# VHH binders against NADH dehydrogenase [ubiquinone] 1 alpha subcomplex subunit 10, mitochondrial (ND-42), part 13

Target 1, 347 residues: NADH dehydrogenase [ubiquinone] 1 alpha subcomplex subunit 10, mitochondrial (ND-42), of Drosophila melanogaster (Fruit fly) (p91929)
Amino acid sequence: TKKYSVFNAIFDKTSKRFDENSKVICVEGPIAAGKSKFAKELAEELDMEYYPAVDLDLIYINSYGYDMRKLDPQLPPSCRSYDVRNFCLDPSHDLAAQFQIRMYMLRYSQYIDALQHVLSTGQGVVLERSPYSDFVFMEAMFRQGYLSRGARSVYNELRQNTIGELLKPHLVIYLDLPVDAVKKQIKARNVDYEVQSKVFSDAYLSDLEQLYKQQYLKDISTHAELLIYDWTAGGETEVVVEDIERIDFNQFEADIHNKKMLDWRFPLEAEWCEARIKYCHEKPDLMNYFNVPRFDVPELVRSADDGKVWRDVWFNAPGMKYRPGYNADMGDEGLLTKTKIGINQGI
Short names: E, the ipSAE of ESMFold2; O, the ipSAE of OpenDDE; V2, 0.75 times the mean of E and O plus 0.25 times the DockQ between their complexes.

## First folded at step 4 (VHH; framework vhh_7mjh_2)

Design m1 (from a10 with Y52S; at its last look DockQ between E and O 0.30; V2 from the best seeds 0.00; counts 0 for: pae E 7.8 > 2, grease 28.8 > 24.2, SAP .7 > .668)
Fold by ESMFold2, look of step 4:
Structure m1 (fold): chain B 347 residues (1-347), chain A 125 residues (1-125)
Amino acid sequence: as target 1 above (347 residues)
Amino acid sequence: EVQLVESGGGLVQPGGSLRLSCAASGFTVSSNYMSWVRQAPGKGLEWIGRISSGGSTSYNPSLKSLVTISRDNSKNTLYLQMNSLRAEDTATYYCARDYTVRFEYSSGWTYFDYWGQGTTVTVSS
């Protein structure tokens, strides 16, 4: 049963934590659009918590700061690290499918953390992208031949089993930048693997733009408020703040058929409490919806021999042998008894 | 050489039950994660369930109440018990060796490196 009594719900009301700025805002746009600078400035101006774009450092950098990618020479090719650098330089690699699925999982995980923050504190959040738009990248990769039909099928099944458990954002801000300007900004950023990339062709960048505008933005605007800005020369965050302050997030109250903010309509305090419990305490259950075993896509199946090597190497790496705080090799002051964390025991 | 040999298929009346066996050689069943999968005529593969090396089982939610996976370590054999069979359970059933990597906020998808020839189950009046 629930660990949260009706009596505690009455005295610890989630709705009392909310004000007009208790919102989930997602910043979207092409690569190199300046999303990070804008999203951080917006969060500061609105007194909201900023959630930067996810990357695979979240998987590869352990709790002690050790970079697990250093293990690659000890690992079979199927188990080696593959991050955005690898994708930019070698997008047709077998690991590209796993990479994109991990990106979705990380965005999903971060979004749960953002929902937890809003529901526990009342402070709004600004995220750089979200799980709702992640499919744009999967579809663009598929159109360019970087993903197989089977890999696309696995991704879609994972998304279908997971995305419905989240609360859609209140506001999406799209920073619009034409392909030629995106390419100029990639050059100006001068990140070596982006400049050398096989991925950032006219075709790929155009596919991303089309998928964002014709599928994602069209669909999300039925639920969230949508602001679109020409960001070719950048823009003023204060202007966007003023536009946000003019949005009536409650216009749906005048029309029962209006779908805006549907996920955030909780007429009873008990429904607010259930949402808070879900995102504050049930994240492992939410992440467990990714458990959709598929054996039919070769590039997503790791052989048992490779898996054994990976497990033995990974869980003997610096800081991985015991739970965080109990690793004497990393300088922790240990308790008398230590335990080893196994691959099938979780982390 | 790794081999998996399924047996126990056949014709069964609706509402009946059936136990499938998977005899393994070349590796130890109890040291591995093992899965059952099926493929209905003209359909893709469908995962049924899994037993971990430690003996814990998990199942496809749509089949959870109808199936039970077990093993006999002395015979190096995996079993699938199916009850209350329906026409839609007509399929070729395979056992498979898999390995699941779990990380912090998810149960990852599984992978398969060996499977048997399959055994057919037909549920018909």
Scores: ipSAE 0.014, ipTM 0.303, lowest interface PAE 7.8, mean pLDDT 82
Fold by OpenDDE, look of step 4:
Structure m1 (fold): chain B 347 residues (1-347), chain A 125 residues (1-125)
Amino acid sequence: as target 1 above (347 residues)
Amino acid sequence: EVQLVESGGGLVQPGGSLRLSCAASGFTVSSNYMSWVRQAPGKGLEWIGRISSGGSTSYNPSLKSLVTISRDNSKNTLYLQMNSLRAEDTATYYCARDYTVRFEYSSGWTYFDYWGQGTTVTVSS
């Protein structure tokens, strides 16, 4: 990716790349609503970049394709992997807090990438869920007793210190299904760890619905346009596209009191440039809050003893000894010509 | 035997500056991640920042403007420079060797295996 500098901005104006399709669209809805299919189709129809739902594969599968979860039998319980499957099977596990925080982090990271894409290319993006709605899951977990008060506090602190750095979506599309329909869909898609999960209770699903509708959608609608569809029986993407085309996203540009599209009102090219630089080059800084070790929540702390075992196992795994591209045992070449050789731990 | 010894703590006036030192033995500071952590009276531990084996620094966003972490490889010593100290900065300051695994641009996990005994900083008029 070409470094975008202030100097480059003189020749490469961000605003010139923008058109009516330069939008951030987030697809939201309950579990098993068919978001993935819809979001993908929508992106295709609108010629936008599709960003699928994040999962912990992004963490546990290394750059060489090795699944680190295979190491779990060699790890202390506190150091074992914990993903959505684990949550479904054992939601009361101490690692549930870390899991949810990582989900937020991944969504946050993905969203930055999406913003970078829009600002750099002018191509719009369709995301399956967003960091803005992630709290719905955290809160639902907390309500069901799967997260401690401490974990919730840490999550909220992270959110509070990070979410404001982003540009809110232009459009949120909510695929609405009643709880009964959600249950039916979960059963129908027949994912083993989902169908047998105690997590997907009426209470939990109702909490999700309530939090989505009464908190998230209400809040986000102050800035973003909102489309809600009854998706119980599915729907047609073409209909949604037509509805999107009817939306005037610029109608509030002159209204300084209206928060609609406020984050995207850039009167000066320099402001566009600044936004582009921020998301293109300052992502590490934006992610910095996730680097802060926590000591106040026991389930977010790893003992030194367990950590040592984990380290030894983790960094002896295939492709983990050195930085990506520096592992000869994995077939990496040209190591002598590379300027920075280091172990993964040293990054 | 691994040992970390903090020094440089004491009484300082508000607005003052202080440099803390952490002398390490039994391992090479420049080959490890090193962190500073503090604990105010009656409060929990708060991570201040770290320096990587490569020399890159990362700070708690809440403290970034007030602190600088550095090291002297020849002395195998870690430093914490603090400026514009406030009463709220009163705490026991610890250095620790840390291990960090990063996922993309964020730390996936960090644990600390060795700690110093700490040095106390009191900011008071």
Scores: ipSAE 0.490, ipTM 0.792, lowest interface PAE 1.0, mean pLDDT 90
ESMFold2 (binder alone), look of step 4: mean pLDDT 79; pTM 0.792

Design m2 (from a10 with Y33A; at its last look DockQ between E and O 0.07; V2 from the best seeds 0.00; counts 0 for: pae E 3.4 > 2, grease 28.8 > 24.2, SAP .72 > .668, placed apart)
Fold by ESMFold2, look of step 4:
Structure m2 (fold): chain B 347 residues (1-347), chain A 125 residues (1-125)
Amino acid sequence: as target 1 above (347 residues)
Amino acid sequence: EVQLVESGGGLVQPGGSLRLSCAASGFTVSSNAMSWVRQAPGKGLEWIGRIYSGGSTSYNPSLKSLVTISRDNSKNTLYLQMNSLRAEDTATYYCARDYTVRFEYSSGWTYFDYWGQGTTVTVSS
């Protein structure tokens, strides 16, 4: 049992780590907008931690540096890799749904790490996109026919079970480019699978722009401060820094009905400590909310045989520990049926 | 049309043995992972074990010493051998075709897309 003292209370308080710099900033915008350069420069100017855009290397490159995508010839089709290159070149593939769900999961995981950093150190963070805006890509993919209604339903259930556990950002910065400028920038970047892709059509890019502006930015602006810049020709990060310095992040204190920064209004030190514990020590519990019993979408389900092959191949790859007796074969968390028979209800 | 028909249930004395069978039609048992599941009166479903298409098996640890799953490919039939039966083994027993989710990476949910009406085993003196 730890003894607690007045001196420990003074040094242990989470609220004492916070100052004007302790903010969560999300940089948003279309593909090829220059988000990476701007977000990195902004983080440097504000003395904040930069979180780059996630990608599937976070799943496919193991801790030994081995690229697990090399295992594809040994795997059933349902278990093979699918990343952004595959999506650009073959967007109607059955694995596109899993790809988009994994992107959300990675952004969610990164956001937890960012919250942990702010709550533990007091240093602010700048993220290149976030889990809060991820649905824009799912909806655009759905509108273009790349996702089924069932896959969209699974994604939305996963989001409903998870997104409410996080703290919304303090500031969102949107770098605005019209569709024709975005298409020019894609060609100028000259990434082969992006240039050759049929995904970046006027229709898809217009859907993304509409979803960002009419849904995401509208919704998040009730909770976060919002800055929008015409970035067609780029811009000066110092101008944005000056605009940020003029923002009053505390305006909500005068009006109880103001919902700005609502997630960051903990009146008691115990509540600040609970938040710190949640994001520093309970990440596995937060990620476990992604385990939902949805089996009604064939492209998101695999046979138990495919699952066994995947485990045997994956856990014997270079840099992976052999796991004799790994028993994901048991239905000990829950059993579901297609037909009329009872489910395990905890009785 | 996929069908699974369980049979071989009945009354058995404590300490006895019983072999249940599951006749499959509309698909090949040896090409699929198959499970046995039971439901005691007033209780939820309990997973017994699984046989994979390659022939390997996995069992509920609490039942592992009492049960054996096998199949006869020529008859397209799955079997459950049960030994040393007790009153608590009284249940309706089902065979089922077995799935899981593609995006789940931890221990989790099992799904059965087809199963039968079950066969009832009563263990009583």
Scores: ipSAE 0.294, ipTM 0.750, lowest interface PAE 3.4, mean pLDDT 85
Fold by OpenDDE, look of step 4:
Structure m2 (fold): chain B 347 residues (1-347), chain A 125 residues (1-125)
Amino acid sequence: as target 1 above (347 residues)
Amino acid sequence: EVQLVESGGGLVQPGGSLRLSCAASGFTVSSNAMSWVRQAPGKGLEWIGRIYSGGSTSYNPSLKSLVTISRDNSKNTLYLQMNSLRAEDTATYYCARDYTVRFEYSSGWTYFDYWGQGTTVTVSS
């Protein structure tokens, strides 16, 4: 990726790349709503880049395709993997807090990438969920007693210190299903850890619905356009595309009191450039808040002893000894020509 | 035996600057990630920042503008430069050897295996 500098901006104007399809669209809805299928189809129809839902595979599967979760038998309980499957099967586990925080982090990271894409290419993006709606899950977990007050506090602090750095979506599409329909769909898709899960209770699903509708959608609609569809029986992507095409996203440009599309009102090219630089080159800084160790929440702390064991196990795993691309044992070549030897340890 | 010994703490006036030192023994500072952590009276631990083995640094966003972490490899010593000190910066400051696993652009997990005894900084007029 060509470094976009202020100097380059003189020749490569960000605004020139933007057209009517240079939009950020987030697809939202309850679990098993068919978001993935819809979002993918929508992206295809609109010629936008599709960003699938994030999961912990992004953490546990290394760049060489090795699943680090295989190491769990060698790890202390506090260091073992915990993903959505684990949450479904054991939602009261201490690692549930870490899981949710990581989900937010991953969504946040993905969203930055999406913004980078739009600003750099002018191509719009369709995301399955977003960091803006992630709190719905955190809050639902908390309400059901799966997160401590401390964990919730940490999450909220993270959100508060990060979410404001992003540009809000142009459009949120909510696929609406009643709780009964959600249950039916969960059963129908027959994912073992979901079907057996006590998590997907009426109470939890109702909380999700309530939080989505009464808090998230209400809040985000002040900044983004909102389309809501009854998706109980599915729907036609083409219909949604037609509805999108009817939306005038520029109608609020002259209204300084209206918050809709406020984040995307860049009167000056320099402001576009600044936004582009921010998301293209400052992502590490934006993610830095997630690097802050937490000491006040026990379930978010790992003991030194456990950590040592974990380190020894993880970094002896296939492809983990060196940075990606620097593992000869994994078939990486040209190591001597590379200017920097990437050691995973101590980076 | 691994040892970390902090020094440089003391009384400083508001707006003043202070440089803390952490002398390490039993391991090489430049080969490890090192962090500074502080604990104010009656408060929990707060992470200040880190210097990685490669020499890059990361800071708590809340403190980034006020602190600089460096090291002298020849002395096997870690430093914390603090500027524009405030009363709220009163705390015991610790150096620690740490390990961070990065996931993409963020840390997945950080733990500290060795700590110093700390040095106390008091900011008061």
Scores: ipSAE 0.303, ipTM 0.711, lowest interface PAE 1.3, mean pLDDT 89
ESMFold2 (binder alone), look of step 4: mean pLDDT 79; pTM 0.791

Design m3 (from a10 with Y52S S106D; at its last look DockQ between E and O 0.45; V2 from the best seeds 0.00; counts 0 for: grease 25.1 > 24.2)
Fold by ESMFold2, look of step 4:
Structure m3 (fold): chain B 347 residues (1-347), chain A 125 residues (1-125)
Amino acid sequence: as target 1 above (347 residues)
Amino acid sequence: EVQLVESGGGLVQPGGSLRLSCAASGFTVSSNYMSWVRQAPGKGLEWIGRISSGGSTSYNPSLKSLVTISRDNSKNTLYLQMNSLRAEDTATYYCARDYTVRFEYDSGWTYFDYWGQGTTVTVSS
């Protein structure tokens, strides 16, 4: 009697789609290094899915295209919007701490989506940065006085509670530019808030470079393969592809004392299935690890009065009163049933 | 009128167990997120954990093995079970109604709109 079934045949076919190309690749480097162009080209050449850099438009632009930043005049100061443009132009603002924590949460959320993609389809992914390198920006902001010691403590506690739940990348590619080349590229890109930025000083950019090289790259290289390229004048993506093709990602698979690829060493098929379930179906539980309130950092605490005003303004904005597709004020039809969006309901 | 009243505090020996109660009026506990928070003498507030409207619980990682939050919907009452109590668990314990914003709408933050008056737990020989 054979225990193999149609389900097992379908499952076996899916498992066979995990190959040498089923990898998580993170592209790192300073601002204006050309990461987007390179990461897109790399993803295409490797037949991988590209994940662009996160930004706060993911929070502020709703499903109907309404920009929630327009609500700021109606909101208490603690609840107003603050994105990368605000940070570049006014980095000493109290909302900078909240901004940086939101950036970490968005990178974490995107990384879960990327893990789900690899584990469900077998297709590899190329991300612009990751939650693993996010602390570089927090530490650089702290060194420049943009974050309080308390805010840094909150960030580090959140990271400590969350980062261990992810699978580290297989490969990190660092595009290396010296600070003066970064400044030239910022001017060449000619994005107004970057050119006018109070943040992109020699001191800040040097802190970023030092933190990347002396902390992040040193740490991640024990778990991932690491490629570093001088990108001052750009480079050829095909050269990087050839270097990747020479990497034996399994060279330490049998070495218990080497941590490279350790997160991806699943000796049992059931462990692959458990990882897939975790990242495909348990994302809300993973994101819930961020919800550990702290009371001791004033710029990160919202009072009940401020929270009540925010709730009323936010969830009565254009398109926000009901779930997407049920907002008549935005032109939707078929409005027999509605569910109000994620508010704790009284009684 | 929304009101929260904690009870069950008192003196307990190290290693002991204690269950605190929070009787709610003016709203339904099972329709809301509810939290326990404590404040040791001379210290700031420390979040202990929450129970969601659906009954799922979350805890401060530093306290997770020591506490259990539950509720009795028929009595409209929230509970905090504490085990293996230590001198550092001496504190005033509060229940609070919490509003936790889901990540898909804003990157996960919480405020507390109603608090009880607290009940004092003293852990001492």
Scores: ipSAE 0.685, ipTM 0.878, lowest interface PAE 1.4, mean pLDDT 87
Fold by OpenDDE, look of step 4:
Structure m3 (fold): chain B 347 residues (1-347), chain A 125 residues (1-125)
Amino acid sequence: as target 1 above (347 residues)
Amino acid sequence: EVQLVESGGGLVQPGGSLRLSCAASGFTVSSNYMSWVRQAPGKGLEWIGRISSGGSTSYNPSLKSLVTISRDNSKNTLYLQMNSLRAEDTATYYCARDYTVRFEYDSGWTYFDYWGQGTTVTVSS
């Protein structure tokens, strides 16, 4: 992304690149609803950038393509990887708390990138899920006893301190499937750790549905436009595109009491500039809350002994000795000409 | 033997300033990440901030008090400067050696292996 400053704003006005398709669209729905296919198609039809659903590959696969989960046999149990597969197979594991927090973090991070993209290019974006709906999963996990009260508290604190920094989506599209249809689709796609998982019970799936419809969609609709489709038998992306085209996203600009599109009402170019700078250059600051050590939740604390083992194993893995781009053993070049120190945090 | 000893705590009036010290032995402060943590009466531990081996600092975004973390390498000592203190800043303050990894690697874990005994700060009129 091109560096953007207040000085550059004189010549590069953010508002000039915006058009009717400069929108943030979030595709939501239950698991196995077909969100990925739909979101991708929608992005293509609208000539928008597609952001796929996040997963912990973003954490465990390093920039060189090495999967850090391969190190699990060398790690203490408390330090081993825990991703969606692990959650499906063992949802009561202590690492489930970290897992869900990481999912929120990744969605949050991705959403910032998406905002950066829209503000920098004017091109709209289509995301699979968002940080706004992530609490649905946290709450469902909590209701089923997979998260402690402490973990929930930490999650809520993180959300409270971060979510307000974002610009809410213009449009949320919810692909609606009843619980029975969801179960059927899970079976149909035949992912081994899903079909055998006790997580996808009627109770859990019903909780997800309830939380989505009665809390998330209700709340987000105060700001965003909302389209809901029965997607039990699938649907036509073209129909959805037509519906989107009928929406007047600017109809509330003159109503200061209406919250619709409130986050996107920038009467001054300076405000656009500020928003662009925020998401282009201040992402590390926005992510700082996720780096705050926690002490109140035992399952988020690692023992010194285990931590030492982890560090030793983790930073001796391929491509992990130095920061990305600074590992000669991995084929990185030009190390002497680089201005940044590339040493990874070691023991 | 690794040891951390905090000092500088005491009674201070609201709006006042205080500088805490943490003397380390058994390891080099400048070669490690060091954090300050506090615990108010009846509350849990709260992370204040840290200084990296490279000298970069990071702070808890939720802090209302103005804080600055620094160190003197020649004295192997960590410092916490606090300004504009409020009653809510009353707590026992701890220094710790910090091995916590940022989100780029493995977020969500707290990893402090050595702690001081703490020094108590009381902000009161």
Scores: ipSAE 0.359, ipTM 0.742, lowest interface PAE 1.3, mean pLDDT 90
ESMFold2 (binder alone), look of step 4: mean pLDDT 80; pTM 0.793

Design m4 (from a10 with Y52S S58Y; at its last look DockQ between E and O 0.45; V2 from the best seeds 0.00; counts 0 for: grease 25 > 24.2)
Fold by OpenDDE, look of step 4:
Structure m4 (fold): chain B 347 residues (1-347), chain A 125 residues (1-125)
Amino acid sequence: as target 1 above (347 residues)
Amino acid sequence: EVQLVESGGGLVQPGGSLRLSCAASGFTVSSNYMSWVRQAPGKGLEWIGRISSGGSTYYNPSLKSLVTISRDNSKNTLYLQMNSLRAEDTATYYCARDYTVRFEYSSGWTYFDYWGQGTTVTVSS
């Protein structure tokens, strides 16, 4: 992908790529609402790029397909993997805080990619959840005692320092299910670590619902259009598409006091260009807040002793000796022609 | 034996500049990630920034002070240049060897295995 520069912007106008389908759509809803299926179908119907829900596979599966979670038996407890399965089975574990922070990070990262896509191609995007709604889970976890006050504070600081850098979605679609229906769906899909999980209590699920409806949706609706559907019995994607087509996303352009679509009001091409550059080339800077070590929350700190053990195990795993693309033992080629030595930091 | 020794701290007036040094022994600075961390009186540790083995620098976005991290490989020494110092920058400054695991554009974990004893900076009129 050709680097988009200010110079290129003279010839490649971002605004010319935009049409009525150049939208960011986020699909939201409770657990087991059928978001994945719906979001995928919606993307297909609208000819948009689909961004599935993030998970910690993005972290634990390396570029060569090796699942690093296999190393857990060799690792100190503080260094072991902790994903959604672990959370379902042991939500009070100290690693739950790190888990949720990573979820936010991944959603944040994905959303930047989505923005990049829209701005670079003009093609709209459909995301399953977003970084904007991630706090719902954090807060619900906190309410149930699965996160410390310290962890919550760190999360909120991260959010506060990052979320404002993004362009808010054009449209949020909320698939609404009552708690009983959610429970039923969890049971129906029969994921072992979910059905047996104490996490999915009435209290937790109710908190999720309350936080979604009373905080997230209310807040986001000040900027984004909002569609809410009773999805207890499922629904038809075509109906939703029809509803989307009825929305005039440009109706607020003349109202400087209305916050709807405010992030997407670019009167000048230069502003479009700036936005494009930001998300295309400055992602590392945007992610920099996630690089800040925290010392004030014990469960977010790894000891030197544990770290040493972890390092020895982690970087001796298949495909971990060098950076991706630099592991000859994994079949990487052209190493001599590469200008950069790809040594992993842990070695 | 690994040792880190910070120096260069002292009293400085607001608006002033100061350069701190961290001399390392027992390992090569240029082959490691090195971080600066500070602790203000009555406050917790705050990460300032780091320099990678490759020479890339990363800084805490929340810091208002202008900081630059560098190193002299021939001296096996890490530096922290601070400009436009304020009273809020009063702290004990530590250098540390760190290990950072990066996930794409962000770090997953950072742990520090060796620390210096620190050097104290006092910004006061």
Scores: ipSAE 0.508, ipTM 0.799, lowest interface PAE 0.9, mean pLDDT 90
Fold by ESMFold2, look of step 4:
Structure m4 (fold): chain B 347 residues (1-347), chain A 125 residues (1-125)
Amino acid sequence: as target 1 above (347 residues)
Amino acid sequence: EVQLVESGGGLVQPGGSLRLSCAASGFTVSSNYMSWVRQAPGKGLEWIGRISSGGSTYYNPSLKSLVTISRDNSKNTLYLQMNSLRAEDTATYYCARDYTVRFEYSSGWTYFDYWGQGTTVTVSS
C-alpha cells in the first residue's frame, strides 16, 4: 500500500507544500461500480479528505436524528418526501423532478464544502461524483420519460446559473463497467429497492454510459486530468495512486495555450484570497441561486396553501422548532433563551 | 387585511429608467421577505428578485444587472429600480409577500401568499 509520502515526493521531493497536495479529485462511474470503496482507499493513500456520495438523508434526518419523512401523512402530496428509494420503485412520480434537482443541490453543497476544505487547510479531497456530472442523471431520466420537458428546462436553468461559480476538479477518475457487469453488481449488492427497481434497465444504464463518455468526460477533460479504468473485476487502488503520481498537474506552465487547470490558476494573492472568502464565507449566497422560482412547471410549483401546511408541519416537528442545540424537547440542557428557526416566517 | 398596491408604471422610452413602488398595509414590509415578479403580454410569470427581512437582496441572474430592489421602512414601501429598459421589459409588475427557506433548513422552499394588483410598464419609442 503506497503512502502519502510517495505522492509528495513526485510533486515535492523534500516536503509537502499546500499547492502540491491541494487537489480536487472526483470519482465517477455507474452505480455499483465500487466507487465508495475505491474513493475511500484513494483518500487514505493520498492523505486526502473523503466525501461520500450524497443522499437525501442529508435533508430528511435532522440534527437530532428525527426522520422528517415520518411527516408525510400530514403533508400535502406535493410536499411529501421522495428519495432514491422512491425513485427506484416509482420513477414516473411527479416528485422525481424535485428529487433530481435536490440531488444536484446536495452535490453542489458538498462540493463547496470540499473547496472550502482545500482552500482553508491545504488538504486535498476525494469526492464520489460531483455537481459537474450530475446532469448525466437528469438527461438519462429525461430520455426514459421520468422528467418532463419543463422539468428539464428548470434543471438546466438552475445548472446554468450555478455551475460557473465553482472550481472544476483537478482530476477525474472514471471506473468503467459494461452494462451487464453493472447489473450483476446491483444484484450482488442486494439492496432491496435497487434489485426490485425497473430503473436499471439496459436502456437507462446505456444512456448513463453514453452521456458520461460522450458529454461529461469529453467536456471535463479539457480542464481536468482524466484517468479511465476497466473496473469490471475491480482493481488495485495502489495502481491508480501510482498513475496519479505520474501526472504533471502543472504542465500548463510550459504552454500558455494549455487550458488545463484554468480554474486553479491564481497568479495574484488577491485572487486566491477572493476564492477562499467565496467558498469559506459565502456559501449561503451561492446556495441562494437555487431559490429562483419558476412558475410554469406544475410539479415544481408550491402553492401558498400547500406551503402554509408544510411550514406548520415541518417546523413543529421534533427538533425543528428552534435552532439546533436549543430544543429542550429533544433533551438540550441549560437553555436560557430559544431562537425559532423559521416558524411563520422565512430566512 | 393584507394589501399590496403597486404604482409608478407607465410609458417609458427604450434606454430609460423607472422606479416602481409597492405600498403595503396590514403587515410590516421590513419583517417579511418581499419579491417582485413580472408578466409580459401573452407570457407567464417571471421572478425578478427579493429582499429579505434583514435587507439582503437576491435577483434572477438574467436580470441582476438591470434591477435594484430596496425599501423604505418609514413608508412601509418596497421599490424596484429598473434601468436601461428595453421593449422586452414591457410587462405588468407585481410585488408579492415571499416565504423562502434557506437551503440549510429544507434544501430551499418558496411560495408567495399575497400579491398586489400590478402596475403596467410599457417600453416603446
Scores: ipSAE 0.648, ipTM 0.863, lowest interface PAE 1.5, mean pLDDT 86
ESMFold2 (binder alone), look of step 4: mean pLDDT 80; pTM 0.800

